# Designs tried in a protein design chat: VHH binders against o75319. Part 283

Target 1, 181 residues: o75319
Amino acid sequence: GNHIPERWKDYLPVGQRMPGTRFIAFKVPLQKSFEKKLAPEECFSPLDLFNKIREQNEELGLIIDLTYTQRYYKPEDLPETVPYLKIFTVGHQVPDDETIFKFKHAVNGFLKENKDNDKLIGVHCTHGLNRTGYLICRYLIDVEGVRPDDAIELFNRCRGHCLERQNYIEDLQNGPIRKNW

## First folded at step 17 (VHH; framework vhh_h_nbbcii10_fgla)

Design z71
Fold by ESMFold2-Fast, scan of step 17:
Structure z71 (fold): chain B 181 residues (1-181), chain A 125 residues (1-125)
Amino acid sequence: as target 1 above (181 residues)
Amino acid sequence: QVQLVESGGGLVQPGGSLRLSCAASGFTFSYDRSYALGWFRQAPGQGLEAVAAISGSGGSTYYADSVKGRFTISRDNSKNTLYLQMNSLRAEDTAVYYCAAKHPWLDSRSEYDYWGQGTLVTVSS
């Protein structure tokens, strides 16, 4: 269907690059078929995403799509030069270890291949908040050794919205570090 | 749900041709260098063997020596579909053919992350 995701309009389209990292978070872009339900200023297509990133003087090198659906936009709507990776995640539940390791491996692989540039890893779920924030923070904590509260604060500030799901926050603060997959 | 579904198998005479298709559903093929896609086969009483592979960008291909010059692998990212064009078929090409997908940055214990159920190709009169 062409139904706008619940609360999608409540969130900023794109956050800012998280300083000291290659991450930028955003809400799901919506293909042209959704624009009949949106005012011009509410539109956020794949093209709008790349325009907003460029306005920040940044460049995307990878998009990681965490939604559990293909209905919002097609990879064909993205520039052919930007890799697109789909990692299916369900909302509400903390992502399982396999999902966490897939995310970490994708990030590490991108960073190894992009040592000589400053391109960003764009991450989104439906709202670019809970699943997106969890996986980015989990990477910073487990791989980069960032303190949990610092990772969460950095994400919240740069995304422009605070992580909302208490179970995600509690796992980040008090859960085990995921190592050796 | 994520899955790969093969089709196009069947009975064909020696010297004939078949085109196998592998449709991905529940997920989208990444383009550029993201996903490597391949075809594997298992002949009766034999182990699983690689037949052909294509890189995420479509710029690099691999073929087993036994099929070079006869088989062509291709992908259509807009249709989320992988193809294997099989020409000059021989009795020894009789096998169940599987498609598989691997993301270079999605490391796993196995070489490939996703596998289809297989489609039977029988080369005989």
Scores: ipSAE 0.000, ipTM 0.155, lowest interface PAE 14.5, mean pLDDT 84

Design z72
Fold by ESMFold2-Fast, scan of step 17:
Structure z72 (fold): chain B 181 residues (1-181), chain A 125 residues (1-125)
Amino acid sequence: as target 1 above (181 residues)
Amino acid sequence: QVQLVESGGGLVQPGGSLRLSCAASGFTFSYDRSYALGWFRQAPGQGLEAVAAISGSGGSTYYADSVKGRFTISRDNSKNTLYLQMNSLRAEDTAVYYCAAKYGWLDSRSEYDYWGQGTLVTVSS
């Protein structure tokens, strides 16, 4: 794995914290071996991620990695103090109920363990857009009772890019609420 | 798929020490920090209780009040093994000890996804 993911350069590295939540979305960081294929202004390493979060006066307390690969960066490239969760999520299709449950459980667990601080849950897939936006919006709709259109608009605004996959948008707007048990 | 195998249980005298090991397969500690790991125990005639847990990054740990200061949870990434170092053992520590893993964040109250078969620890003279 020596090639940059398709369209990765088209997206902003990191969005803004979603107000009223603990979520921040970003595209996949790329370890140093990818940097020889990038201009200096295109680089977005794990170190760059933490620097950009700090520039926003925020702090990461958890990273949820939704990519179906481990080739882009190693968990060892992250600070030892930041938990890392891998949820292998296939692109293109709407995440299944088990994947949705795992995401909700991880978020709820983080919030329970971090009630005394304001640390963020960082969520990414390859582009930090479709799988990332779907699962964050699904959580807001199902758990926090946010209206689907409001959740989508909030995510799009804060990420700086709009959800692209129509099947994901359709499921969020018109699909059933997945009640975790 | 995730599999957990405990070892190191046995008979030990009060005040003694014992180290339990849990060999994990199906994921690699150094490359995959997505699993929180914990130790649970079930004493004779009692329910299951959480003893200690460690986050996938190793940056956070949990200890039950009954073992805090006596037990230490640790992980060895090179051996893909979770440990429970038990010091100053007491008769009330007698139990079957289970290694468990959950996908995601450390949470002593959440359901764990994968369980070992358990290893018996008896503290008695």
Scores: ipSAE 0.000, ipTM 0.144, lowest interface PAE 15.9, mean pLDDT 85

Design z73
Fold by ESMFold2-Fast, scan of step 17:
Structure z73 (fold): chain B 181 residues (1-181), chain A 125 residues (1-125)
Amino acid sequence: as target 1 above (181 residues)
Amino acid sequence: QVQLVESGGGLVQPGGSLRLSCAASGFTFSYDRSYALGWFRQAPGQGLEAVAAISGSGGSTYYADSVKGRFTISRDNSKNTLYLQMNSLRAEDTAVYYCAAKYSWLDSRSEYDYWGQGTLVTVSS
């Protein structure tokens, strides 16, 4: 245990809110047991996540965890006031239709219940980049009608890192719209 | 562990009304809208016939020509229940009625994956 994910230190902990949306992306927070392997400036615990969001004058209303593991932190490490949703998503391959629709349903449900506030949907995978960026962009394209290149550019700018997986980018630009009824 | 349980069947006179209910467990209508839900029936000596269906979002409905204008399918997400309101019943509506669900995006199959036990509806004087 306690092995820090490959390249995790290479990424900014938290991006900025994506303007015109309720999304904010970040890399996976690491529970206290990982701090022995991190310099103080490298630490990014669940507490650090909420502090960094607050520093941007934002508030989380939902966390969607796309990692295929539970070893990095536990839901109990999060404030009880913030709902947590786990969608086990395998890396490297474009997420399947089931995963895409679970993500869309969670986002749509949150937005309906949070019309009277400005709380954010926090989305992360291990690095907060490929699976995270794919699902956020897929939502913007399929549900909100955003042009693929505009969605990708918005995500890249706000996350502070560009989507790296060419198969994800190709699916967003030229793949079919994932329509659920 | 998707389970569907029908209720509300019975004996009704021609021209009467009946409401069937289907209680779902193993998924929630409010949080898991991936399931499409439908009603099927099997009349004595006949094959299985699709009667009505409602999409996971509730935004789309289907009705067989034989029941259009008489039957209404609906869902109550707070009660995790599917309904079939049957009006202007005819002797030819006599059948065992089955509630069915399919996970629309789990695979490419068009067939329904989960079925209830059925409830008998008899339209007779």
Scores: ipSAE 0.000, ipTM 0.097, lowest interface PAE 19.0, mean pLDDT 83

Design z74
Fold by ESMFold2-Fast, scan of step 17:
Structure z74 (fold): chain B 181 residues (1-181), chain A 125 residues (1-125)
Amino acid sequence: as target 1 above (181 residues)
Amino acid sequence: QVQLVESGGGLVQPGGSLRLSCAASGFTFSYDRSYALGWFRQAPGQGLEAVAAISGSGGSTYYADSVKGRFTISRDNSKNTLYLQMNSLRAEDTAVYYCAAKYAWLDSRSEYDYWGQGTLVTVSS
């Protein structure tokens, strides 16, 4: 299906880099076949993503795709030089420990290999909000030792939208630290 | 969630051939360019030995000296399946063969993150 994701138009395409981190969050880019259902100002293709990142004087070094589908765009629509990691993550539910550890390992591996540059880790789900915000905040809390409320506030400010799912917020604030990474 | 399921093991005569398959789910070979895939084996009473590995991108391969020239690792992106083609099999190739996956950026092949349950290969006259 070429159906636009529900509420996708309600969210800003790309947030700002989260200061003190290598993270930038965005909503899912939509391949050319979706453009027939969008006004020109609503289009957000993979090319548009890279143009908007460049406009912020930033460069992507990794994309982590958290959607539970492959229908929105193909990795072949991305520059060949940018690594792409797919982590199938079910919406509405707090990501399981395996998903959390997979995300942490990818981030840690990227940071280790990219010590000599300032390239960003781009993270997205469908809206670039709940699954995306949860995993970024979980990383900051568990690995970087950031206070949960501070991590959430930083993400909300930089994304331009607040985390919406109460179960995600509750887990970040009161859930256990996932120590295996 | 990443799962790896091996198949194709069995009994084969010395000098024979066998092809192992590893069906992957929870990631895609063409899409998930950050994962390296490999085959390991464990013979009775021996430790785990790396056999072959293939990168998720760039098309790089590795082979242990003991199998170089006899075994070929390959992938089929359309089937999301990793293969190990084993030719000129020897008695010392008898082992349980494991499919494994890791992030490509990790330094050590022994630090694979995901493992299959294994498939037994017996080379016997």
Scores: ipSAE 0.000, ipTM 0.158, lowest interface PAE 14.1, mean pLDDT 84

Design z75
Fold by ESMFold2-Fast, scan of step 17:
Structure z75 (fold): chain B 181 residues (1-181), chain A 125 residues (1-125)
Amino acid sequence: as target 1 above (181 residues)
Amino acid sequence: QVQLVESGGGLVQPGGSLRLSCAASGFTFSYDRSYALGWFRQAPGQGLEAVAAISGSGGSTYYADSVKGRFTISRDNSKNTLYLQMNSLRAEDTAVYYCAAKYRWLDSRSEYDYWGQGTLVTVSS
């Protein structure tokens, strides 16, 4: 269906690049069929996403889609030149180790292949907040050695919204480090 | 080897302007945005003072209260160069200005790892 996700309008479409990283977070883009339920200023299509990234003088090199659905947009709605990766991630529960390792593998592979440029890894779930923030922070903590509170603060500041799910925050602060990538 | 080389210092009268440059080698601004870049200064007989900093993405800047509204930090990734535009200069801005780079921007360390040799700025009548 063409139902707008609950609270989707409450979130900023695109955050800022997280300084010192290749990450940028955003809420799910909505394909043209959703625009009949949105005012012009509320629209955030795949095209709008790329325009907003360009306005920040940034360029996307990869999109990682963490939603558990494909109803919001199709890979075909993205520029042909931008890789797209789907990692089906259930909301509400802390992502499992398989999901965490898939995310880390994708990020590490992108960075290895993009050493000679500064293209960004765009990450989104439905709101670009809880699953998105968790996986980005988990990567920074486990792979980059960032302190949990520093990773969370950096994400919150750059996304423009704070991580909301207490179980995700607790796992980031006190959970085990997942060593494999 | 990482190297930072400052230039653009000199003598200027109060109210004047100077633009400092910092040429970086051993890393590239376009390819490795993990580096944070900043300007520090040391006046005669005083300690080192942070002046301005810019994140690896250019999306975040910091300015000391003493220079806010007068100084502007910027970077040119194509030239691998950091700049400090200094306007409305005052006698108290007289100092040796150092360019610095922070490696491993995202770890809990906040100290700068690489330093230039410094460039002297003298503000006097």
Scores: ipSAE 0.000, ipTM 0.100, lowest interface PAE 19.0, mean pLDDT 84

Design z76
Fold by ESMFold2-Fast, scan of step 17:
Structure z76 (fold): chain B 181 residues (1-181), chain A 125 residues (1-125)
Amino acid sequence: as target 1 above (181 residues)
Amino acid sequence: QVQLVESGGGLVQPGGSLRLSCAASGFTFSYDRSYALGWFRQAPGQGLEAVAAISGSGGSTYYADSVKGRFTISRDNSKNTLYLQMNSLRAEDTAVYYCAAKYDWLDSRSEYDYWGQGTLVTVSS
């Protein structure tokens, strides 16, 4: 089925680069088969994603897909030159420590291999908000030493939408720093 | 990799029976009781129709009125497989049948609707 995700239309397709970082957040791109369910101005395909990033004078070097599904688009819909990483996360619950470690490892690896360029790490879940914002903020807090409230404010401002899930916000503000395995 | 793969479709005569299977990989039925599983179908030129669903615990089931008494949904946690036993098949049951997973049965706001590729069932003499 080509069911449009609940509330997907309510969110901006792509946020702004988070200053001082390599992160940019966006909602899930939808492959061409979804377009008959969308007005032309609502379309946001993988191609549209790359066009919008270029319009901001930015370039993607990695996509991290946090959705628990493969139905929205295929890795083959992305340019072959851009690495794609799938980290399966379920909605509603705070990601577990293994998921957090996988995310941190991918980000650290990308940064190490991309010291000589300014390419971005694109991160998305379905809406590019709760799971996406949680993992980006968790990285900034645990690895970069950013204060939780500052990380959340930076994400909210750059995404153009505020983190909505109270349990995610509470874990970021009050939860323990997750150690590297 | 999380994946749902349907099998068991085919051509059957009216009044016949088929058992569809949905093999899940990348998550485990017995360890994750939050997963609700269901069967949907789409006839040629028609919209998607919910057929049957089973809660993560197996304690709750749903059936569309069109299939009640004829179809039975079940899950085998040891085989990580969802089944649909279809009896007394009618021409109107001809459709592509899809397996789907929803992580949280009660959370309409969480991501769900992970879908298999579909398996064709044709009921014809």
Scores: ipSAE 0.000, ipTM 0.115, lowest interface PAE 18.4, mean pLDDT 83

Design z77
Fold by ESMFold2-Fast, scan of step 17:
Structure z77 (fold): chain B 181 residues (1-181), chain A 125 residues (1-125)
Amino acid sequence: as target 1 above (181 residues)
Amino acid sequence: QVQLVESGGGLVQPGGSLRLSCAASGFTFSYDRSYALGWFRQAPGQGLEAVAAISGSGGSTYYADSVKGRFTISRDNSKNTLYLQMNSLRAEDTAVYYCAAKYEWLDSRSEYDYWGQGTLVTVSS
């Protein structure tokens, strides 16, 4: 069997919608083959993701997968009605400008196409925390003009876990704004 | 599933050099960049110590303070092999060296999922 990602069980499966935005963050869903290593209450499959979103009276319109692997689940494990975007993002370092641009472009495109609904942009990395929180906060700061500390607080509160990587936090608080993307 | 096999250990004099190799199977460096790779060591009668690590993309490296400037970690995607180049070796570097792999480098406390059997490095005059 497949190995469970390090510390994956330590994190809540799905956060709450970030008020004033279309974002919701979650940890990586694990396809059925991983369930042999999980207690029933620990399971979080792609199906479980959609059930938990529905339980919050929300609906996913896009999933952005920031993991650097396809090992955990495949796009084919998701409903065909939900667009899926893969942005391969390395988990150790602050995402580069190209990755930030791709994320911003995808979010802007989704929002333009979904003006007449309230569907959410689901964003995840392995834990739904560091890469996920960085890119969501970077978008809010650079595009929406949110103050860095406010963006970070909003993400932390809604995700139910605080951003852990100091280099990501420092870049958000003190780094340059990436404009015109 | 992943297997890691170390080689290149041996006896070397202080000030000498050795290159350790770790042959990986069960994943391919060119395709599967989700795996971070590292070297650990255990000196006789002591605990396990992290020595060096390299990210799945190869863009980020870590070195323990005890080896900075002397050791270099690298990857060869064509050979599916991880290397540790050890220069200016000291008696204190005597240890069994282990190759290890994990899904990705997420935080400083992340544990490695896969381990090799180890290769002995002895530095003595």
Scores: ipSAE 0.000, ipTM 0.102, lowest interface PAE 18.7, mean pLDDT 84

Design z78
Fold by OpenDDE, second read of step 18:
Structure z78 (fold): chain B 181 residues (1-181), chain A 125 residues (1-125)
Amino acid sequence: as target 1 above (181 residues)
Amino acid sequence: QVQLVESGGGLVQPGGSLRLSCAASGFTFSYDRSYALGWFRQAPGQGLEAVAAISGSGGSTYYADSVKGRFTISRDNSKNTLYLQMNSLRAEDTAVYYCAAKYTWLDSRSEYDYWGQGTLVTVSS
C-alpha cells in the first residue's frame, strides 16, 4: 500500500502561483511511511509542502485533493486552519460534469469567503499535472473567460510541466463550456 | 451519492433523554473537513427550525437558543455518524428531526444540500 506512485519523482514538488489567480498546483505529498522508499532529497511530505509554499512567501487557504485514493496522506497531517477538500477524480479521463461542478463551487466559495486576504488554493492530484491542470484551466475558461490556449500556457508555465493528456487538452480547447451553477 | 439516515427517535417523557444518530454515507468525516453537519426539526404545524450544527473540523458548534444547555451535537469519525444528545426534553421538543449536510465551500446559502428522511421524537407524559 505504500508504493511510490509511478513517475512521481519526475515532477517538481510545487509549482508557482498562477499570476492573476489564487491557484497553485503541486504533486501529492506523501506521509512519513513513504520516506523509507525515498532518498532524503526526494521526500515531499505535507510539512514539506507548507515549507515550500512559505518559501514562496505565500500561504495556503484551501487544499483540493483530486487523487482517487486515500493512501498518500491524511487530513490530520495538515494544519487544522487549512480547509481540506477531497474530490475523488478518476485519472486519465476527462472529469465528469459533477466533478467539474464540485471543483468550481469549491473555488467560488473560497474566493467569496477570502476576499480580504491573498491565500492560495492549492490543488493536487498524483502528479499535480493532468487532472489538476484540467480542472484549473476548466475553471479559468468557463468562469473567468480566459482563452483556452492562454489558460493552458499559464498553467504549464507555472507548474513547470506541461499537460500531457491529449484528451484533456482537446476538451479544454474545443470542448463545450460546462455549467457553472 | 450522499445519504443520511436518522435513527433513535421515539416516545419519551418530559425530563427524559434521547440520543439521535445520523449515519452518513457518500462522504467521509475524516477526509472532508470543509463541511457542516446539522440537526433540524419540524414540529406539527410549524416551520423547519435549525437545532444544532457542527463544522467539519469540530471547532465550531451552533445551538438554537431553545436547546442550549440541553442538547449536544457531536460526531464519530470512525463510524461516520453524527449524534444529537437530547437531555431535559420538553413537550415543545416534539418534532420530526432531520439530519443535514453541506459543503462549506459552496455558496453562502443557508440551506443544506443533503437531508435525511427524519426521525420522530415525541415528548409526552
Scores: ipSAE 0.019, ipTM 0.400, lowest interface PAE 6.6, mean pLDDT 90
Fold by ESMFold2-Fast, scan of step 17:
Structure z78 (fold): chain B 181 residues (1-181), chain A 125 residues (1-125)
Amino acid sequence: as target 1 above (181 residues)
Amino acid sequence: QVQLVESGGGLVQPGGSLRLSCAASGFTFSYDRSYALGWFRQAPGQGLEAVAAISGSGGSTYYADSVKGRFTISRDNSKNTLYLQMNSLRAEDTAVYYCAAKYTWLDSRSEYDYWGQGTLVTVSS
């Protein structure tokens, strides 16, 4: 079905760019078929996503979709000029090492290819919070050497919502660094 | 110019093993990790089927359910070569196997832009 995800309306559609990084986080866009269940001010389609990012004077260069479903929007409706990468992740569980390495590889590849521009990496799960925040913070900690508490604070501030899952927060603060090899 | 050349195909008995190789030129695995590489196959009278794929760094792999646990995809960046190790081969694995590359694995929608000529694998007793 076309059921709105639980608590989806409770979250801001798009956060702000995380300063010092190329990351921007948002909740899952919902295609036109969901709009009959939404007030006009609640609509957040793929088109709305790009409009909101342009309103911040930013440009997307990559979308990483962390949801475990393809029912919320059609990737084919996104501009062909913006790569769309699907990394299937389940909610509630800390992402496994394979998923972490896929995310790191995608970010590193994008940054290498986009040294001459300022385009952003857009990351979302269903709410753009727990899985999204975990993987962005894990990247900042493991690859960029950011202190865990600083990474979490930066994400929370820019997303406009705090990471909710204690197991994710505990892994970020006290878990091992995931090395690429 | 990007070029892919497959080798290692041939006749093998059911339960046997083969290793396919794909030599790439025109781009470098060691310096350009943006290329995603994959193996596709076309059985007699059937359409093209995705078999396995590997990301530019080799850190992520995909396998079709029909081959998962039997086939292993790998890449050697120093040799600019992609491999497919095929174990426990079955008659239904008989197909022409194609090596393919796409500029960026970052786009799950993107099509494979570069293709080899294919190598025939026949599994028969």
Scores: ipSAE 0.120, ipTM 0.582, lowest interface PAE 3.9, mean pLDDT 87

Design z79
Fold by OpenDDE, second read of step 18:
Parts: C-alpha cells; structure tokens; sequence
Structure z79 (fold): chain B 181 residues (1-181), chain A 125 residues (1-125)
C-alpha cells in the first residue's frame, strides 16, 4: 500500500545534471497518499520533482522509472508532454542484458528525437542511486566510451550520494561491455 | 514478450462500418507511454501499407491520405487495447489488417518491432 520505502528519507530528492550528458537522477517521487506518513519537509511528489528541476533551470524530456513496483505514483501524475517509460528492474542484482538493452535503446531513441533541445533524461529507481547509477554508468561506458571510474565518479558527484552496491561497482569496473543493439 | 492479437475483421458492404481491436500484452499502455502503435494493411497482390498510428501518450496520430476522415485510431488503457474505427468503407479497403508496436521509444517511421497475425476485412456488395 502506502508503505514508505526503507531509507527513502535519507537520500537527496534530486541530483544535478551530469555535465556532458543529458542525465539527471532522483529518488522515486511519492503520490499524495503517502504524505500522511511524512513530515511536510520530507514530502517529494511528482509535482515537487518538476519544481526542483525547474529550480535548476532544467527541463525533463523523459522519465525512466526503474522501480519494480507501480505503487509509488501514476503516469497520470506527470505532465502529458513528458514521456514516461517503465523498465521493471529487480533490485540488488546486476540488471540483465535485456534490461540494459531496453535502457540503452530508450536513451538512444530520446537523443535521436531531441537533438534540437537540451531536455533531460530523468532516471529513478527507489532511491535513485544503485540501479539508476548502474544503468547510467553502463550507458556511458558501453555507448560513450567513458572510463568506468570516471563514469562512477561523475554519477556519484552529481547525485550527491555514492553507489553502494559492490556487485554493481565491480561489474562496471571489470565486467564485459554489453551489446548495444 | 510483447504480443498483439487482432480481431473484428469480417465481411461488410460498401458504406458500412467496422471496428478492429488489437489486444496487447507484454507492456502496459498506462505505464509505458514511450511507444508507438499502428495499423497496417495488405490488399491482395499489393504491398504492406501504413494505415494509422498513435503515440504512447496519445498526443500524436497519423493517417494515410486514403483513410483520412473515415478511419479513427484510438486506445483504451484500461483494456490495453488498440482500436481502428473504420467508417464509409470502400471496396479498396479490402485487406488483411495488422496491428504493430514499437517499444520502447522508437519513432513511427522505422520498422515496427512487434506484429499481430492480422485480421481480414472484406468490403463487397
């Protein structure tokens, strides 16, 4: 139901744009029904997300939701002008090749269709950290040719929190490149 | 995996109406707005023709010139179903009609990734 995710309150709601990329990471926004269980200053709704993005003088062009549930908010809570993509991604384990491919394909499609603007790809899981960080870094490494350590450092700095899962970090640093299409 | 199943085809007289349905599985309309859905048709001895398309958000639609004003593409998120309402049917509309999908986040100009088996529409007196 309206159970607040564990440790959700511990993470910054929205990171910063990753320089040289179109990515921005954030924790999952929660629909209004969750507000009953939160202090006012802890609330982070879909509306709050867009307000915070605006405060950074940025604009979202796509939201990629990596959570493995649909209970946190509804696509209807988002503006009609911002496409929403759900990629069910299991937590704690390295995403499989299909998930990685779906993510890369979505990002590439967005970049192809948005060459004339500077809109951002917003990516989130529950905390907007581990699954989110892995897939963003995986893309930078596999598609953009960024060094693994540079990708990880960039994500950590911009998100305001560091990747926590050793299996994700290890796979990014030493794992094989995944097929891009 | 994404599956598309068409239904609603049949025999109809010129000037009549027919509504085709495409039941989609493997993705959810309400939770996956970064996709495109379309209807195609192939008449006997002819090539595949694009008929209509709709974006995942529903904000954009496309129609072939031959069907503009007569056909309407729509979707029902609650049923995860795509529709093609065909009015003022003509003999030249006779074809096998296919439902197709692009997912995720592919433009409607490229090849569609998923296809149904098709449903036959025959317009004849």
Amino acid sequence: as target 1 above (181 residues)
Amino acid sequence: QVQLVESGGGLVQPGGSLRLSCAASGFTFSYDRSYALGWFRQAPGQGLEAVAAISGSGGSTYYADSVKGRFTISRDNSKNTLYLQMNSLRAEDTAVYYCAAKYPFLDSRSEYDYWGQGTLVTVSS
Scores: ipSAE 0.008, ipTM 0.278, lowest interface PAE 10.9, mean pLDDT 90
Fold by ESMFold2-Fast, scan of step 17:
Structure z79 (fold): chain B 181 residues (1-181), chain A 125 residues (1-125)
Amino acid sequence: as target 1 above (181 residues)
Amino acid sequence: QVQLVESGGGLVQPGGSLRLSCAASGFTFSYDRSYALGWFRQAPGQGLEAVAAISGSGGSTYYADSVKGRFTISRDNSKNTLYLQMNSLRAEDTAVYYCAAKYPFLDSRSEYDYWGQGTLVTVSS
């Protein structure tokens, strides 16, 4: 069945663009089949995602999907003009180095191909918070040289929700920099 | 005290080139990586326009559509200096150019916190 993810309704659908970056974070969009279980104000489909981003005067150039499932929406539910990348990540665990390097490679490749525009990299997991916030902050710390506390605060402010998992926060603040580009 | 001082402006013919420099003091680019750096301009009788920006590490750059392909932003951390290389200059590029820095990224304003005094660039025959 089409069960709504736990606590999904507790989170804002889309954050704000993170200033000085190309990142925007959001919770997983839910395909039309989930709408029967949602009030109109609770709906957040792939179409709703793109409408909310346009309302901010922004444009998506890439979606990175960090969920460990394909049940919430299909890539075919997205506009053909927007690239979609799936990176399977398990919740609760700090993403491993292979996952971190895959994320960095995708971001670096997008930025190289999109030097002449201001299109955004949209990143989501189920809630758009812990895995999403970890990988965005890890990129900012390791690649952009942002101080860990600054990266975390910027993410929290722009997402509208604070990173919840202490092991993720601890790794960002005190863990090693992963330098493999 | 944080200070930004621009130089390199002047008179240039259409199609010419200029390189603007911005010397920063009171912080260091290599240590204080939470600073975002950028160039803004204000043409006579017009509002302030963002031209280009570079991230705290130098890994990401952003350009206004009006200057893409013609202008290049860069930084030299050893010299604590931000640059704007301006090629294929047009009459509409005539403006006072300002160097700006934002610290920290966490300030919820989209506005830059520190500004230079500006340097005039005039593109005419």
Scores: ipSAE 0.000, ipTM 0.107, lowest interface PAE 19.3, mean pLDDT 84

